Miniprotein binders against q56419. Designs and how they scored, part 205

Target 1, 326 residues: q56419
Amino acid sequence: MEGRTLEEVQEEVFKRHGVLVPKKELEDLAKALEEAGLLLTEKVEARLKEEEEKLKRERPMRLAGLSYPEGEREARAFLEAFRASYPGEGEEARVLLMPHLEPSRVPEVYGAALAALEKTPPPERIYLVGVAHRPLKEKAAALPVPFQTPFGPALPDLPALQALDALLPFELFNTPLAFREEHSLELPLFFLKGRFPEARVLPLLVARRSPELGEALKVVLRDFPGLLVLAVDLSHVGPRFGDTPLTRTLAEEARRRDLGFLERLAEGEPEAALAFLGANPTRIDGVEVVASLLPLLRERKGKVLAHRLDLEAPTLSAVGAGTLVL
Below, E stands for the ipSAE of ESMFold2; O stands for the ipSAE of OpenDDE; V2 stands for 0.75 times the mean of E and O plus 0.25 times the DockQ between their complexes.

## First folded at step 14 (miniprotein)

Design ke18 (at its last look DockQ between E and O 0.95; V2 from the best seeds 0.78)
Fold by OpenDDE base, look of step 14:
Structure ke18 (fold): chain B 326 residues (1-326), chain A 104 residues (1-104)
Amino acid sequence: as target 1 above (326 residues)
Amino acid sequence: SPIEEAKRLIEEAIRLAQEGREEELLEKLKEAIKILIENGASPEEVAEIAFRLAMEFVRRGAPPELILRLIKEIARAAEEAGASRETVQRIAIEAYERIREEVG
């Protein structure tokens, strides 16, 4: 009925089917559809409220049995296989940039992250900074609850989270529903928890660049030392993202931007990395995260361990992924 | 003067802290911060209030979690008073650093 009168609908039904439906029956149907829509909305709202209340206690796995195994034994075998997919050796990380893309798409990139983690002494805590693919009430958020994994719950570092909240000019613990289905935390956390089972976690999301987050984290990291993990993807190109189908030229440009971004980060020049991207025409996912964490990335030299531009053939689109150690 | 009024409210807040009347303390604190922000107090001046109150809580054996909560309440009061996000963060960081230097 979008934009049509009941009379126009009646006329269209008559023209198509040769049946004159009484106006009263159409009114009753419209009312029934409206009531059904209202009931659907109320049910959705009630369900969202219930999910929000559950998220006050824990964040359940959403991608177990889909992106990674649910069982611990199978999950360990999964980690080993991903590590085996990267033939190189890692380096000790103080900062780790790794993807949050579907693991099966870029196994060697996750393998490179695992290689770096093998050379990294077990941290007391992990600052896991993901990308918000849903709107947040603030530029950044945290969820101060256990995150379920096949290796047991990743427990929050409540003292460090409280210190971080105290140093932010906004409420850190906002938009809990944004964490419900956010894969940018769940996927990297699988690998991190598997490698460091005793580490506490600070699960953070960035929706928009927050310099305040970087300044606060700089102070918090001094008093609550840990591994900083940027869970970000790189270029997003092709029809799914508003471009033409992937061509050699478009792929070369995506790779150039991805590598140019990562290399400048590896040189300890995060401002130069952002400047290199300009308007970010290939839509590097990690820009807002990097822009938020500038104080933590400055003057840190490191190494790019892996990069891949992965083709999604059904959509002729591609996503970049990389692993960087600082 | 508005600044003298704010100072009086802080002294009342300190007394309330000594008596364990936390809710009333927060009300006086919010009012004092509002006056300070509206009259152009520096982040350092507001942070000094946080430090003075925090030291009273420390003397009473307050855990670190309560001190962090106090800093957060000061930050909220500054925001509610119309301070910029930059100013609010500067207040919080300055207060935190001063407290840390004193109590570890």
Scores: ipSAE 0.749, ipTM 0.896, lowest interface PAE 0.5, mean pLDDT 90
Fold by ESMFold2, look of step 14:
Structure ke18 (fold): chain B 326 residues (1-326), chain A 104 residues (1-104)
Amino acid sequence: as target 1 above (326 residues)
Amino acid sequence: SPIEEAKRLIEEAIRLAQEGREEELLEKLKEAIKILIENGASPEEVAEIAFRLAMEFVRRGAPPELILRLIKEIARAAEEAGASRETVQRIAIEAYERIREEVG
């Protein structure tokens, strides 16, 4: 209706359908449509407010029965199957980079993460840093509530979260709704909680690089030691991501970018890893997390345990995933 | 002068902290921090205020979460007064470190 008078609409309807709708009926219809739109907006806003209030108490599973089993016994068998898909040995991690891509697409990459966790002394807490797929009010956010899993609730480390909030120049607890459907936390958490059932969690999201987060975390990790987990994916290439259809050349470039990035991180050179990507032509989504956490990654050497660039046949696209221990 | 007014407000805030009157303290603190930031106070000087106030609450047996909240409120006051986010973070970290060193 915008930009057109009701008379113009009335004439167009007559030309198309051979029916002259009285002006009052068109006006009544336009008003009814506006009222219905307002009602839908108010209904959506009320539902979002209710969901936000629920998220102040807990974060329920969203992917149980879809990405991993809902029942605890089946979930344990699931973990064993994923570990078995990686025939190698892990290494102890103080920092673990692991994916958040659908587990069935990259089973050996998650298996490598489990192998690393087998070598890692149970931490008191896990700093789980994912990638925000919904806008945040700030560069980063946390949700200080239990996250439900098939293995029971992953409890928040409230003292460490409060310390982190106090050391940031913005409110850390700023966007509860961004956590509602955030798989970059839920998928890695399934594996982490299954392996470390006693660890508390700091569930963190990064939307945009935040040097302030890295500076604050350096202090908090010193006083509240734990496992730092970067829950990030690597290259995103193909039509789903704005490229031409996936070619052998594009796939080889994506693998080269992924591995070069991971290898430089493994040498304790996170700035070099970022510089290697340049304009990030293959859209590695771990970049914002790595750029935020530079103080925690510098001079920390380690090993790349696994990598896969996984094909999305229906979209002729691919996503890279890797496992790195530092 | 603005400096003497800020000093007066800080001394009143410390007195309120000694009495455990957190809510009344916040208004005095916000005004003092505003004056100090507008007159060029360093992050270290603002962090010293946080340290002194925190020590009064520690002497009264305040739990760690109340101390962390105090640090956050002082940082918020600095932000509201126009301090850059870098300055706000320096205030918070410096205050935290001083308190940690004293309390252990």
Scores: ipSAE 0.691, ipTM 0.886, lowest interface PAE 1.4, mean pLDDT 89
ESMFold2 (binder alone), look of step 14: mean pLDDT 81; pTM 0.767

Design ke19 (at its last look DockQ between E and O 0.96; V2 from the best seeds 0.00; counts 0 for: pTM O .729 < .8)
Fold by ESMFold2, look of step 14:
Structure ke19 (fold): chain B 326 residues (1-326), chain A 104 residues (1-104)
Amino acid sequence: as target 1 above (326 residues)
Amino acid sequence: SPIEEAKRLIEEAIRLAQEGREEELLEKLKEAIKILIENGASPEEVAEIAFRLAMEFVRRGAPPELILRLIKELARAAEEAGASRETVQRIAIEAYERIREEVG
C-alpha cells in the first residue's frame, strides 16, 4: 500500500473482492502498519550500530566455506590448485592489478596473481585498494582493524594508515559498515595473506575517484614502502548490468576494452587508459581506482599476465578479470 | 586587530609547545589557524607554523604518532575555517614534507 491513498486502496479492494471496507478500519490498519514499520526501523538501526561496533575491533571472514575453504590446511591446498591453473611464470610486481570476481570463475587469473607474488620479495605491507560496493561517506575509506583469514589475521599497518589519514582532506576512517561484506578486499586478501603471511595491510576502498588519495599515497608509499594492489574487475556486460543479452559482438567489444585498458596501463599511460574507455560503455570496474591512483601508475611499465571474460550463460552476461604487473 | 591576535596566539602556542602543554597548545593553535585562514594566509605559511610547533615536540622526544596527529588537527582547523579541501591537503603535505626533511 506504499505510495497509495486510503481511498485508492478502498477502491482496489472493492474491485478485487466486491467489498467496501469502512474508512476507519483502513485508517486503523494503516496506523498499525506505520507503528510496525517504526519498530522495524529502530531494530535495524540498533543492529547496524552493533555491527559497526564489532567492526571497530576486527573484520571477520564472510566468504569462508562459500568462496574459499575455512580450514587452514584446505585453504593452502586451494591456493596451490589456483597457482597450478596458471601454467606460466610471473614477474616481480611493485604494483599488482588482480580481480575480486568469485575465484572459481577465473582460476587462471588468480593463478597469474600468485605467480607474480612468487617473484615478488615479501613486502612489509600491502596497500590493498578495492571498489566500494556500498556507499561511503567520502570518496575513499579505510578500516584499521585485523581482517580474519584462514591463514590468521591480516594485521593493519597503523602507522602508515595514520600517515595516510593525516595527508587527506577528509576523515579516512569514515564508513566501517561498508567493509562488512566487501568482497573486493576479502577475496584478494585471501590470496595475498596466504603468500605473504607477515605483511601488514592497508585495506582501502574507493567509491568515487579521489585525486587526493593518489597524492597522499604517493607520499605515504615513499616513506612506508610496500606492494600496491588494485583489486578490480573489468568489463560488466549483459542484462545483469543493464544491457541487451550478450552477443558475440558485445563480448568482442568487452574483451577489446579490457585488453586495451590493461595494455595502456602496462605502458605506464593511465590517462590514456582512461581516455580509451571514454564513457566506459562496458562498465570496467577499475576506472575509479585507476583515476584515483594516477600519480602511482604514471610511467610504470609492466605486463599483462592473464585475462578472461567469464561468460554467465544463464543470465546472458559476462564479467572480465585480469592480472597486470607493473 | 585580527592579525595582532593571530600573532599573539602563535607566540603563545610556541611557548606552550616548548613547555609540552599539548591540550592548551591545540586550542590556541586552532584559533590562530582560523584567524590566519580567514585573513588570507597561504598554505605554505600555515604549514610553516605546523613545522615550527612539530619541531618543539620532536626535540622533546615525541613519538611519530603525536606529530601526525598535530598535522591532522591543523588540517581539521583549516577546514573548519573554510579552506577548500585542495588547500587543506596542500597544508598537510607541506607540513609533513618539511618535518620529514628535518628529521629524515
Scores: ipSAE 0.722, ipTM 0.877, lowest interface PAE 1.1, mean pLDDT 89
Fold by OpenDDE base, look of step 14:
Structure ke19 (fold): chain B 326 residues (1-326), chain A 104 residues (1-104)
Amino acid sequence: as target 1 above (326 residues)
Amino acid sequence: SPIEEAKRLIEEAIRLAQEGREEELLEKLKEAIKILIENGASPEEVAEIAFRLAMEFVRRGAPPELILRLIKELARAAEEAGASRETVQRIAIEAYERIREEVG
């Protein structure tokens, strides 16, 4: 009925089917649809409220049995296979940039992250900074609850989270529903928890650049040392993202931007990395995260361990993924 | 003067802190911060209030979590008083650093 009168609907039904439906029956149907819509909305709202209350206690796995195995034994075999997909050796990380793309799409990139983690002494805590693919009430958020994994719960570092919240000019613990289905935390956390089972976690999301987050984290990291992980993807090009189908030229431009971004980060020049992207025409996912964490990335030299531009053939689109150690 | 009124509220807040009357303390603190910010107090001046109050809690054996809560409430009060996010963060960081230097 969008934009049509009951009379216009009656006329259309008459034209198509040769039946004159009484206006009263159309009114009753419209009312029934409206009531059904209202009931649906109320049910959705009630369900969302219930999910929000559950998220006060824990964040359950959403991608277990889909993106990674649910069982611990199978999950360990999964980690080993991903590590085996990267033939190189890693380096010790103080900062790790890794993807949050579906693991099966870029196994060697996750393998490179695992290689770096093998050379990294077990941290007391992990600052896991993901990308918010849903709106947040603030530029950044945290969820101070256990995150379920096949290796057991990733426990929050409550003292460090409280210190971080105290140093932010906004409420850090906002928008819990944004964490419910956020894969940018769940996927990297699988690998991190598998490698460092005893590490506490600070699960953070960035929706928009927050310089305040970087300034606060700089202070917190001094008193609460740990591994900083940027869980970000790189270029997003093709029809799914508003471009033409992937061509050699478009792929070359995506790779150029991805590598140019990562290389400048590896040189300890995060401002130069952002400037290199300009308007970000290939839609590098990690821009807002990097822009938020500038104080933590400056003057740190590192190495690009892996990069891939992965084709999604059904949509002729591609997503870039990389692993960087600082 | 507004500054003298803010100072009186701060001293009252300190007394309330000594008595363990946290809710009333926070209310007086919010009022004092509002007056200070509205009259152009610097982030450092506002942070000094947090430091003085925090040290009183430390002397009473308050855990670090309570000190962090006090800093957060100071930041909230500054925001409610119309301070910019930059100013609020500077207040919070300055208060935190100063407390950390004294208490370890």
Scores: ipSAE 0.646, ipTM 0.829, lowest interface PAE 0.6, mean pLDDT 88
ESMFold2 (binder alone), look of step 14: mean pLDDT 73; pTM 0.657

Design ke2 (at its last look DockQ between E and O 0.90; V2 from the best seeds 0.79)
Fold by ESMFold2, look of step 14:
Structure ke2 (fold): chain B 326 residues (1-326), chain A 104 residues (1-104)
Amino acid sequence: as target 1 above (326 residues)
Amino acid sequence: SPIEEAKRLFEEAIRLAQEGREEELLEKLKEAIKILIENGASPEEVAEIAFRLAMEFVRRGAPPELILRLIKEVARAAEEAGASRETVQRIAIEAYERIREEVG
């Protein structure tokens, strides 16, 4: 019915079927379809509002039984298995970059993060910065509620979150629904909460680079010290991401981009890391987080502990993941 | 005489803070900040308003969350008055730093 008058539709029906449908009947049908569409929209909006109200109280586990075990005992065994997949020693982290990719795809990369946490004194709070996979109303957002885990609730650091909100030129608590299914927080949080069960959390999402977030966090971290975690994945290449099928050459380029990015971050040169990627041809999703947090990354040297570019055989695509301590 | 109007609204906001009338204070504060921003006040001048009001709340034993709310409301008012996001953030950080320096 798009782009046609009712008279044109009437004429086409007559030519094709030999039946003249009165204009009134076509008008009635169009109104009925519009009414049905409005009712469906109202039902979806009501469901979303209900979910938003629930998220004002807590954020439940969405991936228990799928990406990690639901029971606490099994969850602890899961952590031990992941640690064992990385045979090396960690280093103390003041800033930790770790993935949010499905843990079973990159076990040694998560294991390296656990190794770093073993060397890290238990922080009072964790600034967990993920990547928004749903639109935010602003460049960044937080959700100041408990996040459920198999190890108990990860409690929000409300004073630090309130300070952060006060120092931003936009409302920090702006898009609760974006947190509902956000794995970039839930998956890293499982590992962080399992290792630091008493740390409070600032659950943050970045949708677009926000220099304002970095400026505010510089002040807040000074007054509310804690562990800064960049929960980001690296290259995304192949047909699932808009490329031709994965080739050896594309995979090698993705690895080169991932490692070059991480190495420049490890040298305390986050602007150089961003410049190295240019137009970001392998779609490293950590770029927006790094670009937001420049004041916290400059001149902070460290080490790349692990990296994997993991193949998605069914889609002929790949995603990179790494562990960096600063 | 928009500057004199802003001063009158600010002094009324101080009085309301001394009386603990937060909602009425915020109304006057927003009006004063709007006038200042529209007439070219510096971020430091706007932050001083937040600092002076915060000191009245501190004097009354206000909890830190109320002070942070005040900073946020000053920032909101500046944004609504058309200040750039960079200016709004500078106001908020300057106010926060001055308050922190004074009361720890």
Scores: ipSAE 0.745, ipTM 0.896, lowest interface PAE 1.1, mean pLDDT 90
Fold by OpenDDE base, look of step 14:
Structure ke2 (fold): chain B 326 residues (1-326), chain A 104 residues (1-104)
Amino acid sequence: as target 1 above (326 residues)
Amino acid sequence: SPIEEAKRLFEEAIRLAQEGREEELLEKLKEAIKILIENGASPEEVAEIAFRLAMEFVRRGAPPELILRLIKEVARAAEEAGASRETVQRIAIEAYERIREEVG
């Protein structure tokens, strides 16, 4: 009915079905649909409020039984299989860049992250910085509650989170609903919690570049040392993202941009990495995160451990994923 | 002068802190910060208020969590007074660093 009068609808029904529906019946139907729509909206709003209140206590698993096993025993076997998918050895990480893509798509990239974690002494806390795939009220946010995992809850570092909030020119604890279904935290957290069961976590999301976040974290990391994890994907190319179907040329360009970005980060030149991307025509997911964390990435040299551009065949699209240790 | 008024409000805030009247303290603190920001006070000058109040809280045995909360309230007051995000962050970091240097 969008944009059509009841008379036009009546005429269309008559033309298609040879039945003249009384105008009163159409009015009653339109009213009933409107009332039903309003009721649906109210129910959705009430449900969202309920979910928001629950998120004040904990963040439940959303991808257990889908992206990773729900049971602890099966989850441990899952970790071992992913580690086995990467034949190389890792390096000690102070900063870890890893994907948040569906694990089954890029197992060796997650395997490389696990290899790095094997060489990393257990941190007291993990600063887990993901990408907000939903709007935030601010440029960045945190959720200061336990995140459920198959290995038990990942507990928040409340003192460090409070210090971070104090050093930000905005409310850090905003938009709790954005965390409800955000996979950019849940997926990497599975691997991190499995490797470091006693580490506290600071679950952070970035929606837009926040230099303020990097400056605040620089101070906080001095007093509250820990592992910094950037949970970011790389290029997003093909029809799902507004491009033509994946071609050799498009894939080569995506790989060039992904590797060129990661290599410059590995050289300790995050500004050069951002400059290399320019307008970011292949839509590297991690740009806003890296741009927010510049003070923490400068002059840190490291190594690219893995990279993959993974084809999603049904959509002829591809997503880049990488593992970098700094 | 506006600066003298801000100083009076700050000294009143210190007295209120000594008496444990936290809500009234916050009100006077917000008023003082508003006056300072509106009259072009530097981030360091505003941070000094936070530092002096923090030292009073420390003297009274306040835990670190309350000190961080105080810094956040100063930052909020500066934002509400129309300070830029950069200015607000500078106030918070400066206050934090000064407090940390003094008390660990």
Scores: ipSAE 0.759, ipTM 0.904, lowest interface PAE 0.5, mean pLDDT 91
ESMFold2 (binder alone), look of step 14: mean pLDDT 79; pTM 0.738

Design ke20 (at its last look DockQ between E and O 0.91; V2 from the best seeds 0.77)
Fold by ESMFold2, look of step 14:
Structure ke20 (fold): chain B 326 residues (1-326), chain A 104 residues (1-104)
Amino acid sequence: as target 1 above (326 residues)
Amino acid sequence: SPIEEAKRLIEEAIRLAQEGREEELLEKLKEAIKILIENGASPEEVAEIAFRLAMEFVRRGAPPELILRFIKEVARAAEEAGASRETVQRIAIEAYERIREEVG
C-alpha cells in the first residue's frame, strides 16, 4: 500500500475497474502480504545460518573460473603469465602490500608481488590482512578454517590464531558470513598459495581501525614469525565513488595520493602516510588496515615496486593498486 | 573487606588449580577479578594473579591451547567487571608475557 489508506485504495480500484472491493477483503490481502514477507525473512535467515555452519568447516573458492582458473595446471600458467607482466626483480619482503583488485586489471602490480615473493624465503605462515566488505561484529575478524584454492587448501595456523584471539579484548572469530564472498582475501591468497604452497595462513579482516589488533599482532608475529601481507587497494575516484567524471586533474591527484601514501610507508613512517591523506579525499582503501597495524610498520623501510591507477572506462572511474615491500 | 575477600578467593582458586578443577576455578577467579577491578587493581596485578594460576596448569602438563583459553577467560572476566578494552588487553598481554618468560 504505497503510503495510501485502505479507503484511498478502495476508491482507486473503484475508479479503475468500476467495482467496490469490500474493506475486509483489502485488509485480508494486506495481512497475507505481511505474513508472506515474514516467511521470506525466515527463509533467508535459515539459509544464512546454514551457510554460516558450512563456513565453520571450510571456505570454498568463489572466484574460480571468474578471476582465476579453477584447474591447478591452468592456475600455475596463470601465475607465470602474471609474473611475466612485471619484467623487474623484486626484493625480499617481511611485509608485503599488494592489491585485491581484479587481477586482470592490474597484472604488473600482481606480477611485482610475485617478484617480491621470489626473493622471499618461504615463510612458515602468512598473516593475510584484507578489508572487510561486509560488516563485522567487531573491528576485526578471522576465520580459522581451510580456504580452498586451485593449489589445494590453504590451511589455517591454529596456534597463531588462538594466540592472537587470546591477546585481543574481543572475540576474533566473530563473523563467519563476512568471509563468504570476501575477495580481498581470496584474490591475494591465490597468488600467495601458488608461491608458498606449504605456508599456513591467518586469514584476517579489518572493518574499522583497531589499535588492539596491531598490539596483539606485534606479540604474535614475534612468537610465530611469518610474512605479513596487507591486501589493500588504493584510491577510488570517479562517479562510481561520488566524484565528477574522471578528469586528467582528478587522475593526477589520485596518483599523487597513492604514491605519496606508499612512499611514506616505504620510509617507515605510517603515521605520516595517514596524515598525508588527511580526510582521504581519494578514498584510499588501505587506511583502516594501515592504521590498525602501525606497530608493525613503524621504522620498517622498503620500496614501492609497482603502481597503477586503473581506468574503468564504462563508469569513467578508476581504482589504484600498488606493490610495496618492507 | 573486599580486598580480603579477593585474597581468600584467589587462595581458593590456587588450590582448585592445583587440583585441576578448572570449572570451579573459573567461578572463583571471575568473582575475585570483579572485586579487584572494582577496587582499582592495576592490569599488572590482575595479570600476576592470572600468571600464578596458569602456572599451576602448566605444572600439571596442560596443553598450550588450554593456557591461552585461560588467559582469554581472565580477560573476559575483567571486561565483565567494567575494565576498559585497553586494560583488558594489557592484562592479557602481560599474563601471556609472564607465562612465556617462565616456560620459555
Scores: ipSAE 0.718, ipTM 0.893, lowest interface PAE 1.2, mean pLDDT 90
Fold by OpenDDE base, look of step 14:
Structure ke20 (fold): chain B 326 residues (1-326), chain A 104 residues (1-104)
Amino acid sequence: as target 1 above (326 residues)
Amino acid sequence: SPIEEAKRLIEEAIRLAQEGREEELLEKLKEAIKILIENGASPEEVAEIAFRLAMEFVRRGAPPELILRFIKEVARAAEEAGASRETVQRIAIEAYERIREEVG
């Protein structure tokens, strides 16, 4: 009915079915649909409020039994299999860039992250910075509650989160509903919690570049040392993202941009990495995160451990994923 | 002068802090910060006021969590007074660093 009068609808029904529906019946139907729509909206709003109140206590698993096993034993076997998918050795990480893509799509990239974590002494805390795929009220946000995992809850570092909030020119604890279904935290957290069961976590989301976040974290990391994890994907190309179907040329360009970005980060030149992307025509997911964390990435040299451009065949689209140790 | 008025409010806030009247202190602090920001005070000048008040809390045995909350309230007051995000952050960081240097 969008944009059509009741008279136009009546005429269309008459033309298609040879039945003249009385205008009163159409009015009653339109009213009933409107009332039903309003009721649905109220129910949705009430449900969202309930979910928001639950998120004040904990963040439940959403992808358990889908992206990773729910049971601890099976989850440990899952970790071992992913580690086995990467034949190389890792390096000690002070900063880890890893994907948040569906693990089954890029197992060796997650395997490389696990290899790096094997060489990393257990941190007291993990600063887990993901990408907000939903709008935030501010440029960045945190959720200061336990995140459920198959290995038990990932507990928040409340003192460090409070220090971070104090050093930000906005409310850090905003938009709790954005965390409800955000996979950019849940997926990497599975691997991190499995490797470091005793580490506290600072779950952070970035929606837009926040230089303020990097400046605040620089101070906080001095007094509250820990592992910094950037949970970001790389290029997003093909029809799902507004491009033509994946071609060799498009794939080569995506890989060039992904690797060129990661290599410049590995050289300790995050500004050069951003400049290399320009307008970011292949839509590297991690740009806003990197742009927010510049003070923490400068002059840190490291190594690219893995990269993959993974084809989603049903949509002829591809997503880049990488693992970088700084 | 507006600066003299802000200074008087801070001295009142310090007295209120010593008496444990935290809510009233916060009101005086907000008013003082507003006056300072509206009259072009530097982030360092505002941070100094925050530091002085924080030391009164420390002397009373306030835990680190309370000091961090206080810094956040200073930042909020500066924002409410119309300070830029950059200015607000500079106030907060400078206050934090001064407090950290003094009390660990």
Scores: ipSAE 0.732, ipTM 0.885, lowest interface PAE 0.5, mean pLDDT 90
ESMFold2 (binder alone), look of step 14: mean pLDDT 79; pTM 0.743

